VH-VL binders against Putative 6-carboxy-5,6,7,8-tetrahydropterin synthase (queD). Designs and how they scored, part 10

Target 1, 157 residues: Putative 6-carboxy-5,6,7,8-tetrahydropterin synthase (queD), of Pyrococcus abyssi (q9uxz4)
Amino acid sequence: MKRVVSIKRRIYWTKEFDSSHFLELEYESKCRRLHGHTYRVEVEIEGEPNEHGMIFDFNHLSELIKTLDHKVIVSEKWVRYEEGYVLIEKNDKLLKLPRSEVVVIDKPNVTAEYIAEWISERILENAGENVREIRVRVWEDPRSYAEITLTLKPQGS

## First folded at step 10 (VH-VL; framework fv_roledumab)

Design S59E (from f7 with heavy chain Q59E)
Fold by ESMFold2-Fast, scan of step 10:
Structure S59E (fold): chain C 157 residues (1-157), chain A 120 residues (1-120), chain B 107 residues (1-107)
Amino acid sequence: as target 1 above (157 residues)
Amino acid sequence: QVQLVESGGGVVQPGRSLRLSCTASGFTFSSYRMHWVRQAPAKGLEWVATISYDGSNKEYADSVKGRFTFSRDNSQDTLYLQLNSLRPEDTAVYYCAKVYYSGEWYFDYWGQGTMVTVSS
Amino acid sequence: AIRMTQSPSSFSASTGDRVTITCRASQGISSYVAWYQQKSGKAPKFLIYKASTLQSGVPSRFSGSGSGTDFTLTINSLQSEDFATYYCQQYYSYPLTFGQGTRVEIT
């Protein structure tokens, strides 16, 4: 009698980054103020090894999170561009910062939910057809995180 | 895999209109700023227009401002470029292009292009 | 608008050659320049961003350097698949502008 064994493979990666943000909210809150966090990002990717024996190259994750580190993270909806600068106007704030110090995300707000979603989308575009699931968690503090899960199916019937 | 496919080009007389389309796949289309870039036969690349991820912000090259209109349908993963009052100097292959990430305007993926010929 | 000028406009080379293409901006653009490769009848392919950062999957024989107004693309040991036209592009400010292109032809 032969034993049937099923193998599921998953890799895990984590890194912290320090960045600032503020939120657009309908009500008064200290979260509307410019403030910083030491964020923690966790990535889990399930799939099969590719031609090189890898599910996903961790270097892509390191490069992606490096773009967020030591930046002011802002919504694309709040900004306009001048030569070498980003101008940020929202919540009675007017900030003019060098482009190198700002990361503009294509989201309506800069919540942990939208940061996790933005990260997951950049991971997705680097994922091969061997990837089946991408899970991203973004912690704003030790007690709370937002999570996004992308489920992928092989293309081609 | 990331793919962009343009369509809608053709041969038209000056003063006519065309509508170009670009269908996207392999990435979360609704979360990326997109661009159109054109190239006249045997000439270099010329930036045409950009549209933000949600369609609320647009920029156009001076040469096409007032004549071309950029739009997007995020539910269909499709870009549209409406070309009005076409001139012979608008003759070019038109590419749609994706930016690498928001706030940086270099193009990591391009479509195959669609040819627009405006003849007198 | 920021004008991007490439030199030379074209030249002939052989496999194994070290090839250097230069790009000059009409004003300072820091390191906001990208490089593209275009083969006849095809769309451009992305090679380099931020003047010197090579895109994943692009062969290591390609490299970029420069800042301010003067930028260089180098192909260390030219291969048969490298015969193409190369473009620089500034993304420091709108409108976005490209160099006129440099055609690398086989000898």
Scores: ipSAE 0.740, ipTM 0.884, lowest interface PAE 1.3, mean pLDDT 90

Design S59Y (from f7 with heavy chain Q59Y)
Fold by ESMFold2-Fast, scan of step 10:
Structure S59Y (fold): chain C 157 residues (1-157), chain A 120 residues (1-120), chain B 107 residues (1-107)
Amino acid sequence: as target 1 above (157 residues)
Amino acid sequence: QVQLVESGGGVVQPGRSLRLSCTASGFTFSSYRMHWVRQAPAKGLEWVATISYDGSNKYYADSVKGRFTFSRDNSQDTLYLQLNSLRPEDTAVYYCAKVYYSGEWYFDYWGQGTMVTVSS
Amino acid sequence: AIRMTQSPSSFSASTGDRVTITCRASQGISSYVAWYQQKSGKAPKFLIYKASTLQSGVPSRFSGSGSGTDFTLTINSLQSEDFATYYCQQYYSYPLTFGQGTRVEIT
């Protein structure tokens, strides 16, 4: 009962959010138009329990995804800030939106790949030394997703 | 765990130059906008400059425009602040600071600071 | 630039006291205010953003309120570790600006 050879622990969390985007593409595509998705985020975190018995606090994941929900997601490269507003200028678009309605991601484009990467980076920032792997999948529709995996090493080997 | 470590401060005469560095760990440095904030002895905090995640956009406080240059090396997880034409009023502890993302300009993590003294 | 003015400049208090620090912006800044704690010789620590949202890990005795031009930071029951200087910061527009600081001192 007391004896175990080894244990590998992984937690799973998922949530949907509704947001809009457009892509910067060098070829003509409907994806260049401002459009919306019901995204699904799946998060898997592998690690050991911390002093509180948790691998990672699910409240952080919920708050992070609320940041993205019901927003226009844009690349930092396309924006400048005016008092209380975000001015978005890219391709054939010129949009001025209240700051509260926009999420500016520090990525060159707003693909599922970069959204997954942006999410994984904010999860990493809140991860303790007990975390060994973070995996994030972002579904743009029911049939397709992008996936990012971060493998964390002990602070010094 | 997020860490920022500044270096490069020292004592210099007015008109001289210094280069400050800030090394980052515990987050994906290349994906975050970064800032420098300074604090003169026995005074409050003063924002100095910001640089976008890829280095393409930079903004400076009026007091340092034309004298200070902010840069970053994402391959080394390092920020640089080149201080030229230093004045006595530039005497301060210089902190590098991280924001949560470009849409939110509050500083969730700070370095320990490096002291710059401009004195004759 | 948006000026941030804190009141009082210093406050003498005892453990268990309720401390309220006020921050006034020279123009409307919605809720784009953050609060920081700084202990002598150390870097600032982040406490609050969006005027009233506590950062994870910050004790619940800290609270923020306000919108527009008038903001407050309240420490409900002061602990020995809370003696420090507190700063507000607006992040409504560049250049970013801080209040001059309020020092909470042991009585």
Scores: ipSAE 0.697, ipTM 0.869, lowest interface PAE 1.5, mean pLDDT 89

Design SVY (from f7 with heavy chain T50V Q59Y)
Fold by ESMFold2-Fast, scan of step 10:
Structure SVY (fold): chain C 157 residues (1-157), chain A 120 residues (1-120), chain B 107 residues (1-107)
Amino acid sequence: as target 1 above (157 residues)
Amino acid sequence: QVQLVESGGGVVQPGRSLRLSCTASGFTFSSYRMHWVRQAPAKGLEWVAVISYDGSNKYYADSVKGRFTFSRDNSQDTLYLQLNSLRPEDTAVYYCAKVYYSGEWYFDYWGQGTMVTVSS
Amino acid sequence: AIRMTQSPSSFSASTGDRVTITCRASQGISSYVAWYQQKSGKAPKFLIYKASTLQSGVPSRFSGSGSGTDFTLTINSLQSEDFATYYCQQYYSYPLTFGQGTRVEIT
């Protein structure tokens, strides 16, 4: 239409996952103990429709979040690998878990902030030239979340 | 797009040393675990070593452990593999390889490779 | 170390053929298998991960299956660009190991 200056298109997707973690902290805190959460991830992607009329395929988001579900999430800084096992040593903890039960993230800690960042980077790797913004929120409980926003350069070069 | 470029290969006598480099571009290098994989002439692929995103964790194949040292410089987006006490059986094309993401140990991108020949 | 054994080591095929390559692990590795294609003088190209998940941009004629110890790569209708060596790789545990390769040669 001649009266429309611009159109912004955004899709929204959300899913819960249940996982365990602990935090590396310099001070005493219950968060240093191994414990679980029912996380909620929210994803918003802004862009233009591709040749199939989609901004992004929701099935890729579902597959990504399944990799986190029912796992112990740990920092790559804390782990060693032996046979089919991940050995986790940090502070007062020594854990040996089957590889299938652990997800190792390339972040210094396993906070909602770093989980959100890790998820956003995985989404970016599957994003086409038509995507302009990726926003990820990770809720650790019903009252609080961390948010990461990636603003992408136009694919014009 | 994603590119990995290896250099530093050459021909050396047994017992000598070489330093291989791999320069990365097109992705956030400091967020990825990186690997070296080699391939002897007319043979299959053999995993050599892995380095964590920050360089704090490293693992080596038993055949090279104690002789090879893996390091990275995230400020220059560069990997290094120091090859010491080289043996004829180390003759191979050496590839640096990027993992798909943390927690995964399969390779979505490979460099073109650099040839190391160990012979008298 | 987990040994990965491919069969056959090589075979001749014609365009349009259905080609199946098998890969066997010496112990259970769940679905932690990736497949690569390598053409002469080139670096390997990533095809499949988690035994059956096709990488974006890889033609749908490629498929993978299996779990535990036995895995297969199938090319449903072989094209001229598919003549190459194929490798399976386990990523269940370190050290990472590859199969010896299967060379698919033109008839």
Scores: ipSAE 0.414, ipTM 0.774, lowest interface PAE 2.9, mean pLDDT 88

